# VH-VL binders against TSET complex member tstD (tstD), part 7

Target 1, 154 residues: TSET complex member tstD (tstD), of Dictyostelium discoideum (Social amoeba) (c0hlf1)
Amino acid sequence: MINSLLITNNNGNIVFSKYYSNINDEKQSEYEKLLYQFTKDEWVNSKNEKHLVTEFSGYITVFTNVGDLMLFLCGSEEMDELALSDVFFPIIESLKDICKKKGVTEQNFIEQIPKFILYLDEIIQRGHLDQVQLESIQNYSSLKHDQPIKKDNV

## First folded at step 1 (VH-VL)

Design t03 (framework fv_tiragolumab)
Fold by ESMFold2-Fast, scan of step 1:
Structure t03 (fold): chain C 154 residues (1-154), chain A 125 residues (1-125), chain B 113 residues (1-113)
Amino acid sequence: as target 1 above (154 residues)
Amino acid sequence: EVQLQQSGPGLVKPSQTLSLTCAISGDSVSSNSAAWNWIRQSPSRGLEWLGKTYYRSKWYHDYAVSVKGRITINPDTSKNQFSLQLNSVTPEDTAVFYCARAGYEGKSLLPFDYWGQGTLVTVSS
Amino acid sequence: DIVMTQSPDSLAVSLGERATINCKSSQSVLHSSNNKNYLAWYQQKPGQPPNLLIYWASTRESGVPDRFSGSGSGTDFTLTISSLQAEDVAVYYCQQYYTTPFTFGPGTKVEIK
């Protein structure tokens, strides 16, 4: 399963995080710190190319970038890097759609986080890839959602 | 331009806590383009990195496994300095301690470009 | 941890002659995406902290004389002093900054013959 999606700005600062598994705050902090160390190096800024980042406590992380943002997707040991990399496509398409007016920049993304959460909820359900077609994601995200947004998105 | 000035006791007894501070000028301890490190040097271990603190939306700390559980590195933004506390010291902790800055070239991590003057710490009864 | 080794432990070189110091890392410190080697060289004189000479394996730090040069890639690196001067008597250390814990070589002592 997909365990988390973290998004950082160009300086490696987390601007969005979502965890799909019940990981305690200490382990989340350790993981975020590990990703920050990795993002300090300019080579992670690879313009939409998918890379295997690291393995941490039975989890694997892949990353890509789009515009000014770095995306980190973490999956459990039963997932391989190709399966994780495939999840990036609907996420990238969603980011481009949501940010289309001003481009995928840190400030524009931050302004669009509420809409991004609705799109993300259609792409990933209980840690599993669900919708991959942008039109379907748009249609379903425009419907009323009754379930509240998880607090770990801050 | 950037200068690091160390202070702290030179003699510590076994089992006590070693405490050192490093005052920064020419940069901010909370700079998003720097990490603040402690390194020690002894004949038996050579140069040994101990850990670092750095600010990126929140404070982070990294520690070497060899001292993990005994070490704390803390920033103090009001005084523009950072400190080292090393608990339960033994004679094997006798070393010259240095603070050092790691900067950035863009997003790329750089090695230690500025060092404090060093503090000889002797652990003996 | 990445283990750094240096050779020789010490060397004696006459004034004006070339000094060569080798450094080896137990695993590659080359990032494939940016093609940079995360390898630095320091000079340490008695009673002083280490002073950064070279970073990215071959980039000279500002103010460092051009007689100092670094080369190598991956796991094998060399520091060269093309014409040794009296003020170059020091211990030289290589360091990897590819991953934590950051690690240093044991040092090479350069003396005048």
Scores: ipSAE 0.000, ipTM 0.516, lowest interface PAE 15.6, mean pLDDT 81

Design t04 (framework fv_tiragolumab)
Fold by ESMFold2-Fast, scan of step 1:
Structure t04 (fold): chain C 154 residues (1-154), chain A 127 residues (1-127), chain B 113 residues (1-113)
Amino acid sequence: as target 1 above (154 residues)
Amino acid sequence: EVQLQQSGPGLVKPSQTLSLTCAISGDSVSSKSAAWNWIRQSPSRGLEWLGKTYYRSKWYNDYAVSVKGRITINPDTSKNQFSLQLNSVTPEDTAVFYCARETYDFLSGYYKYFDYWGQGTLVTVSS
Amino acid sequence: DIVMTQSPDSLAVSLGERATINCKSSQSVLYSPNNKNYLAWYQQKPGQPPNLLIYWASTRESGVPDRFSGSGSGTDFTLTISSLQAEDVAVYYCQQYYSSPFTFGPGTKVEIK
């Protein structure tokens, strides 16, 4: 199950969050606190969009740096790292596409959130999150050549 | 449930600062699913969006280019309100000013529209 | 900036008859990846703020009567009132929310004939 997508600036402040599981505010805060604690010393190693992984409390999170932003994609422990990375790639390409004119900066991303959310909903179809997560990811992979995600190749 | 209540002077002298406030009830000014907008309306220009303020991890602003050098929109979390300051006003700034809520639903998708409006404040710029 | 235009400037329609209002944007407000048009319609009565009727070009806001409908795509949009009621006398505005700054059309005044 994909649990969440978090995007922070380089100071660790959350600028975008989307939770796919029914998690209360207390558990969201706990996850965010632990995520920062376990990843802050690894941020330098994420340069050039290198994917890093961390695991805690039954969660697997893949994360990387794109422009001025840090992206974190979280799944349950049943989802393996490769499955998460397959979903991560189109999310990164979407971010680059929507920010193509001004670059991937904190302010430009926030101004483009409307487009980002709608594309994200096409990648991670909400109606399938509570049914068959593996099938959703496989379907995305099979349709990747039809995605308009490489416009301008920013 | 949600109500926006405007207050501020109806008469401002040319070259001075126009200041209005919008008090929010039924929602939080720091809600991560909302943005708080100012829009003005005049017979000559029609409806004109001026800008917005919104909270994510910190406060952000977005301003229309026509007013960008003269406008400030600020939240006040302790009073659950937000304000408009427009500097160096001229008679051309005479208009009815509205505050309005824009909503985002990050869990169910995205809706970007003005679902609640303040009652409006006529501001006349004259000496 | 995206410039919005509307036609006609004013429209007089008999009670129970159809009213049609057109809106054009200077550039497309269609987001191709999801095929959604970022266009809204508002109704404004004298002395009141605008009231949201339609968003995403054709989705009716909750509580809005089914006689109101929106259509169109890209740069050309239409608001239709299938059977005009007395309470529908108002000025109608289209608005794009595709890009900042948000921009509105100049309005179309609907009156009873």
Scores: ipSAE 0.006, ipTM 0.520, lowest interface PAE 12.9, mean pLDDT 80

Design t05 (framework fv_tiragolumab)
Fold by ESMFold2-Fast, scan of step 1:
Structure t05 (fold): chain C 154 residues (1-154), chain A 126 residues (1-126), chain B 113 residues (1-113)
Amino acid sequence: as target 1 above (154 residues)
Amino acid sequence: EVQLQQSGPGLVKPSQTLSLTCAISGDSVSSNSATWNWIRQSPSRGLEWLGKTYYRSKWFNDYAVSVKGRITINPDTSKNQFSLQLNSVTPEDTAVFYCARGIKYTYSSGYTFDYWGQGTLVTVSS
Amino acid sequence: DIVMTQSPDSLAVSLGERATINCKSSQSVLYSSNNKNYLAWYQQKPGQPPNLLIYWASTRESGVPDRFSGSGSGTDFTLTISSLQAEDVAVYYCQQYYSYPFTFGPGTKVEIK
């Protein structure tokens, strides 16, 4: 199962996080510290490549870069690096789609986070990879986006 | 059976570079289930992990913050070995240096050190 | 960094008697998702490198005698030698592999009384 997706800027500051498993705050904090140290120490060496960051607490983490962002994907130990890396494909395509005009930069991504959440919800369901085709992700995301605003329970 | 054999000098002068090599038999330095580590031991600091090199589609290194910036750990696939270079040594670097294999367990993450080299006492003195 | 401490610093035990060594981590090394403790124990005899005895706090490495057992969870761990033999005279170290950098305890020396 996919445990988390974290996205940082070039300085290692987290700009987006999504956890799919019930990991306590202490474990999340330790994990985020490791990612911060990694981005500070190793970012320049990995700019154009998929990279196994490390194994941490029974999880493996792979990372890649897209524009000015670094993506960290954490999976349970039964997932291999290739399976985790394949999850990046629909995520990267989604980022490029939502950031089309200005490119994948920290500022543009932050402006598009609400749309990214809709895309991400179609890619990963309950910690498992679901939709991988960009058109399907777009179509199902648009169905959710067009849902009427409801203020009260019915 | 896996065996790690160390070689390198036992005396290094302050400010110079300490260089050690670890030759591997019974496993491949490019094995994707292993990491290749350097650990030192001194009376004042005890056992201290310095860093590792490992192959996962390409070569990677991880280093302890305490030595980062003056340490390099390099694999040599043609000789099935890996090396340590530690720059700008001081008397505080005097220690027994060990190379060690870190192993990944099936369906579990975490690295413990199951095979170690014989150790090399390195004295940093003028 | 996670700081490891051990007690006692040294321990004298008669042949055939039980030896108990304690290890504490400055923060939990238990991972809730897989319920594993990222804690190992090593034995070091004079002039030799450390030898792995136990991993995952309580799992014996292949070839390690049954008299060695590990227990504990979270921050408090114990290595027990149920019936000390002459060849067990050594320094014993705990190690966490929960987070980087990996850190070791200061060691407990076990001697024959």
Scores: ipSAE 0.007, ipTM 0.533, lowest interface PAE 12.8, mean pLDDT 81

Design t06 (framework fv_tiragolumab)
Fold by ESMFold2-Fast, scan of step 1:
Structure t06 (fold): chain C 154 residues (1-154), chain A 125 residues (1-125), chain B 113 residues (1-113)
Amino acid sequence: as target 1 above (154 residues)
Amino acid sequence: EVQLQQSGPGLVKPSQTLSLTCAISGDSVSSYSAAWNWIRQSPSRGLEWLGKTYYKSKWYNDYAVSVKGRITINPDTSKNQFSLQLNSVTPEDTAVFYCARDLGYSYGKPYFDYWGQGTLVTVSS
Amino acid sequence: DIVMTQSPDSLAVSLGERATINCKSSQSVFYSSNNKNYLAWYQQKPGQPPNLLIYWASTRESGVPDRFSGSGSGTDFTLTISSLQAEDVAVYYCQQYYNTPFTFGPGTKVEIK
């Protein structure tokens, strides 16, 4: 099971986070701080390549650099590097697709977060890998994007 | 250790398809960490990267614009090799062709660490 | 595409003398976030494939003699052979791996005077 996806800018500041498991705020903060310290010297122009970072409490984290962003994907103990890499690939393809005209930068990504969430929901459902084909992800996310969004009352 | 062994014809007629094979030992063609490249060398163009194939969750290809539309690079997992097919060849395609491995950015080795021995292909009638 | 150029086209150097080869890229191959230059140097002898000498602009490949060194950053790079030996007669190529398509310089031929 996928535990989390975190995306940081060039300074290590988190610009996007999604947790698929229930962990408390203090443990999330400790995890995020430790990832930054481990990866600051390993920040690379990955061109869709991945690196194994470390294990925390039975969780394995793989990271990669895409444009000006660093992506961290954390899986539970039953997942290995290859399984995490299979999840990482459609995420990276989606990120490049939604940012294609202006490049993968912090500003452009922030503007595209609503579309990225729609793509991500096609890739990962309840912490499990679903869609891996970019065309399918694009088609299904486009259908959802055209529907009215309910606004909450608070 | 890793070794790359090339095979294929040394002479191809204009308009035909150039076909070369690179056999891999000491690594797997479907190794997640590796990408498998074709590079050619001629007096007029020097060293020219043509493209690569690699496995992540499915097979992918990247091709140089100069040959895009005429080139196919295919893996053969049963024989642990990969091939180059270049269609509609002209005398300008005459070159020494090399296969080469890179390990990508995930292992910090996106440069070419192992090369095949080279195959001279002459395109003439 | 990133265009690579090298100078000189050919270089004649006496045994034991210093050889210097220059390489320029049309855009920076330096990535500030990891402080690395995506630049390699290869040596090619007649009838052989290119052989990796240097990667990340200045890191020597295992088995490569200490007389070979790489330097430079961004767009301007240098390969230096501090004391030329007879076995160093070859063509030397720089290569960028910052972006695809990967591109090579046109080569510099090093020969003995």
Scores: ipSAE 0.005, ipTM 0.500, lowest interface PAE 14.9, mean pLDDT 80

Design t07 (framework fv_tiragolumab)
Fold by ESMFold2-Fast, scan of step 1:
Structure t07 (fold): chain C 154 residues (1-154), chain A 126 residues (1-126), chain B 113 residues (1-113)
Amino acid sequence: as target 1 above (154 residues)
Amino acid sequence: EVQLQQSGPGLVKPSQTLSLTCAISGDSVSSNSVAWNWIRQSPSRGLEWLGKTYYRSKWYNDYAVSVKGRITINPDTSKNQFSLQLNSVTPEDTAVFYCARSYLTFGGVIAHFDYWGQGTLVTVSS
Amino acid sequence: DIVMTQSPDSLAVSLGERATINCKSSQSVLYSSNNENYLAWYQQKPGQPPNLLIYWASTRESGVPDRFSGSGSGTDFTLTISSLQAEDVAVYYCQQYYSTPLTFGPGTKVEIK
C-alpha cells in the first residue's frame, strides 16, 4: 500500500502531507525530519531527477521534481519502483493540470490544495491506486465538488 | 577516517584509453548520501570537473559535456572503489587526475568536494 | 558555463598581515529560494590535492583555522586570511556548484613578502 505522499518546497519544508497508514504524530515527525535533512540541499532548477528510490525510516520512497516542488511517494515492501511510478504519474499529471494557469509554484499549489485533494482522492483510495486517467480523475472530482456538503452544525 | 587512494599508469600513448582507479576506505562506494567524482588539473585548463557516479537504488552517472562520449566512470562495490576510463586521449589530456567525494542532494546534485585522493600525474605522449 | 575569475593572480603578503583574494562568477550563484551561495574555496599546497576551506560562501570546513573567512554574495566573493602564517603559502581556488559543469577559478598564488 501507499503509506504517504509528501510535497516540499525547494528548501525541504513540507507544504502538503497525506498519510494513508495509521502512524502517530511522533513517527510522522521523525520521518519528516529525516526527509528534510536528506533533501535540504536539493535545488529544483539545477537537475530534474525522476523516480529515484531510497529508504527513509524503513519506508521505500520514490521522489521527483515538478516545477518548484518536490514530491515524495512512500510505499510498503510489496511495492517496487515501477508500482510506485504507476501511482506517481497520475499525481504529477493532476498537479500540472490544477496549476496550469500560474505554473507549479509553491504559492500557486497552496492556493490549489482543495482542488488537489479532490483529484488525489480519485487516484488513491485507502492506500490503493484507483484512477490513473486524467480525464476520469477530472470527471469524478467534478462530481464530488458539485455534491452538497453535509455540514452538521448540531 | 575517509581516505581515497589512487592507482593507475602514469604514461599513456595518444589514441589509447587512460584508466585510473580510486580505492575508498572509511566510507562505502554505495553510500547513498555521497557522490564519487573525477577532476583533473593542468596548466592550460586549470581544475576541471569530469564527472561523477553515485548510488541510490541503482547507479547513476553524470559527465561534463567536454568529455561526454569518451568518458566512463564505473563503481566496483566488491572492491569498494571506482574507476575512470577516458578514451582516445591526446597530449592535451596530460594532467594530474584526482578522485574526490562530494555530498549528494536529493536530486543527485553534487556540492563541494570534502575528500580528495593524492593525485596521479598522467602524461600522454608517444 | 559559469566562468570563474580571480584577482590578483599572485599576492605577496608579510607574515601576520591580511591577505584578500577576490572571486567573480559570470552569473549569479545565489539561489533565491534557500538564500545560499553555491560557492566553495580550496587551498592547494605544492604536491598536494586541493583542500576544502569554505563552502556556502562563508561556512568554514571542520578543522579550518578561524583566520580564514569567506564573504560575498551573487557574483562577487572574497576569501580573507586575517593574519598570514607560513603554512598558508599556497594557491587558492574558488569553485561554483550552482550549475553543471562545475567550474573553478584560475587560482591566486599567495606568497610571503
Scores: ipSAE 0.006, ipTM 0.510, lowest interface PAE 11.5, mean pLDDT 80

Design t08 (framework fv_tiragolumab)
Fold by ESMFold2-Fast, scan of step 1:
Structure t08 (fold): chain C 154 residues (1-154), chain A 125 residues (1-125), chain B 113 residues (1-113)
Amino acid sequence: as target 1 above (154 residues)
Amino acid sequence: EVQLQQSGPGLVKPSQTLSLTCAISGDSVSSNIAAWNWIRQSPSRGLEWLGKTYYRSKWYNDYAVSVKGRITINPDTSKNQFSLQLNSVTPEDTAVFYCAREVYGDYKLGYFDYWGQGTLVTVSS
Amino acid sequence: DIVMTQSPDSLAVSLGERATINCKSSQSVLYRSNNKNYLAWYQQKPGQPPNLLIYWASTRESGVPDRFSGSGSGTDFTLTISSLQAEDVAVYYCQQYYSAPFTFGPGTKVEIK
């Protein structure tokens, strides 16, 4: 259902990616290239965390700005914007929570990626929305604090 | 102290592959707060960004459209270096090539704070 | 692609006098969410790589003399050398890092009169 989550800086450089579909590197690169092409001029329109939508190649992507970062959540054709926004919301809340003391900046987010991965693992399971309550995400992520990150999580 | 040291041949024949290496000290090529870039400067023209490689959960490459399809930039984590391969060179590719670090931090996003010494590559028969 | 232009292409300035270099981008490099201009300035002397002078349009890199200053916002930027010294003879380049591909201006050559 959920194909990927990409997070970029203001230059369009990917600072985090997670693919839920079993897609090869060539197809990931093609998607990333097309995504940048279709969204680069829309970043000003995503100010104040307004959700924007783009569709190409049978995929639907919702995207928005949070602090210094651009977030892109991609779903398969059976999903609509509202279904993707339901997944997007807890992701945005988690990002703000882990970055709350220093703000949502590229540097602070990069330092917090290990914690973000633990939060993301609670929100999305095998490409499907699982947990949406920030308190539950925080509590369960804390229980996994001392465990190695799963090999299939990046 | 960060240092970038370039190596590679200064003369390449037309249609061949241009290969250069940039060795890194004082930082890691797999740093998740850095990106490793190649930039060229023609003897009589300006600076042209060619592309970069960087590690963010996995390795990524970004390439300028002008060289896309004949350029490869690859990291070598065992030697803490990264390389440039430019295929099918023509005399128009004659330039001074620089490697450069792009650092991601509060103040350093997308600009280049450390540069290699430069390598003049002449494409001639 | 964002196109960068600089003016003048060259200038000759007497020692101790002010040098002013202009840079324009074909579209805004100001990002509203962080209120930063994604614009850098470099100095290049013959036989040397470019050396970073200024980033975020007006922030001086560590070790760069205070006679160098950057100003401007959006599409129009200026590099000022308040009192030119002999070692400042070089070519100066602006660079945008708002979006890939990163692009540089054509350079402005600064010479002593």
Scores: ipSAE 0.005, ipTM 0.530, lowest interface PAE 13.4, mean pLDDT 82

Design t09 (framework fv_tiragolumab)
Fold by ESMFold2-Fast, scan of step 1:
Structure t09 (fold): chain C 154 residues (1-154), chain A 128 residues (1-128), chain B 113 residues (1-113)
Amino acid sequence: as target 1 above (154 residues)
Amino acid sequence: EVQLQQSGPGLVKPSQTLSLTCAISGDSVSSNSAAWNWIRQSPSRGLEWLGKTYYRSKWYDDYAVSVKGRITINPDTSKNQFSLQLNSVTPEDTAVFYCARGPYYYGSGTYLKAFDYWGQGTLVTVSS
Amino acid sequence: DIVMTQSPDSLAVSLGERATINCKSSQSVLYSSNNKNYLAWYQQKPGQPPNLLIYWASTRESGVPDRFSGSGSGTDFTLTISSLQAEDVAVYYCQQFYSTPFTFGPGTKVEIK
């Protein structure tokens, strides 16, 4: 299962976090501290590439950069690095879609967090990958919910 | 406009805890466009950033290594303020303490302008 | 940590003359992806907190007189006061907000000659 998605700037400051597992506050703090230390040393080397960051307590973390953002995805031991990295595809496409008018910048992303949450909820449900196609993600997010009901005959 | 108003004691004994509060008006302490910082100024260290707290889905803190382990910065959303606690103080902690609104990241745009609003400052003397 | 240095430590300038303050960072504060320098300048008068003058190295904060200007990129930055006025007597600090811990220069004291 997918344990968490954390999005930081290149200095390791968290701009978005979502935890899917019942991880306690102490473990969340330990994990976030680990990511912060990693970004202080490694941020210059993370240029839109998939990399294994850490493995601890049966979890693995992969990361990638998109625009001004660094994405960290943590999964349980049953997921290998490749499977976990593949989850980035729909997430990255969603970020590009919601930020397409102004680009994937930290400022624009922060303003779009509510929309991103709706997209993310279609991609990952209860820690498992669900929707991977951008059109389906769009249709089952805020766009579909706000769509006017059309008159139909059976 | 945004205003930051500081309060707290100006005299603390060595080994005790220094506690200051910064009340915010004109903005929310849980605003996703800012971080809330503590900075001190002394003749020996100049201007020194101590740490920040900020809200992004949940509360986060970031602290300077020089004070990490004895510093806590806590927001209080009900009072729209944030506080500083610095434990085990020594005479070397004597400084003017400022709270300030600022960026929590370096990708800030027009809504985050370095430290754009500061509290009035509180001189804290650490002596027996 | 990024170390900030300023020169000179102090300067005396005649009323109406140009004042120039230099700031150097130990590493670049230019973020290549957005081409912005994460460098700010503050003015501090006795008994007052620092007041933001310039951000993004060269953008003047609203309400700041146009005689104040910032320039530079990467590691070398300059604050210029084109025509010094009496109210400009203060200590000026540069600050990087490129990475934490945020760091300040040691300050430059500007006095009337």
Scores: ipSAE 0.007, ipTM 0.523, lowest interface PAE 13.1, mean pLDDT 80

Design t10 (framework fv_tiragolumab)
Fold by ESMFold2-Fast, scan of step 1:
Structure t10 (fold): chain C 154 residues (1-154), chain A 124 residues (1-124), chain B 113 residues (1-113)
Amino acid sequence: as target 1 above (154 residues)
Amino acid sequence: EVQLQQSGPGLVKPSQTLSLTCAISGDSVSSNRAAWNWIRQSPSRGLEWLGKTYYRSKWYNDYAVSVKGRITINPDTSKNQFSLQLNSVTPEDTAVFYCARVQYSGSYYGLDYWGQGTLVTVSS
Amino acid sequence: DIVMTQSPDSLAVSLGERATINCKSSQSVLYSSDNKNYLAWYQQKPGQPPNLLIYWASTRESGVPDRFSGSGSGTDFTLTISSLQAEDVAVYYCQQYYSLPFTFGPGTKVEIK
């Protein structure tokens, strides 16, 4: 259902990516280049919007701004804007929780990526929305605090 | 070093399927550092990229929207070649068709080796 | 689709003189993550396939004479032939491979004056 989550800084540079579908490097690059161009063109013109929707090759991408970061969530053709928007809620809450002392900035987020991965693993399981309650996400991610980080999830 | 040799028909009737093959020497069609392309050239459209096939743990294809739904690009690992099938051809498909390789190593390079070209005329 | 344009449509240059060909893309072909311009230049002589001269806007393909050079970034690119030789009479094409579909310019014909 959920194909990817990408997070960029305010210059459109990717600081975090996670793909849930089996997609090759060339298709990932093509998609990322499209998002970069879309961000540069649309963000200036739609500054007051919290999120926008774009379609690419039958996939729907919804994005929103949180602090200094842009979040892009891509779903397969059976998902719609409302379903993707529901996924944003626990992700945004998690980002705010993880970054609460210094704010949601590029530098602070990069420092917190290991913790964010643990939160994200509770929210999305095999491309499907699983956990939406922040307290549950916090509790289960803390149980994994000392575990090695999976590099393929970054 | 690398050579691409094309074959296929020169004259095709409208509504039929065009079939071309590109034989590869000096590289493997299943190389994970290459993608295998078809391009056509006509006076009206200029140089037009049609699609590519490439192996990355499994086979992938990408096609230009202008031919999507009519085009299939298939590798043949046993013969070290790849083919183009273009369905429901019209006189507007008359062109010189080229196969070509692009290298990939974290980034695409340019189209570095090309076949000799095949003139395809779509006429009744 | 990214639209490629070239100027001039044709040019005549004396042997030994500089030839300059311009190429513009309708949107940037510079990828910030690797800082590469996904722009290539090809030479095509009558009856032959295109031949790769330059990739990543300025990297010369192996075996290509050093009189050929590419420059530019983002949306504006130039191919320069510093000292035109008789064998350089051809049509020159720019091509973007930043995004699918790959697209080519309409070509610039180079002839001897």
Scores: ipSAE 0.006, ipTM 0.612, lowest interface PAE 10.3, mean pLDDT 84

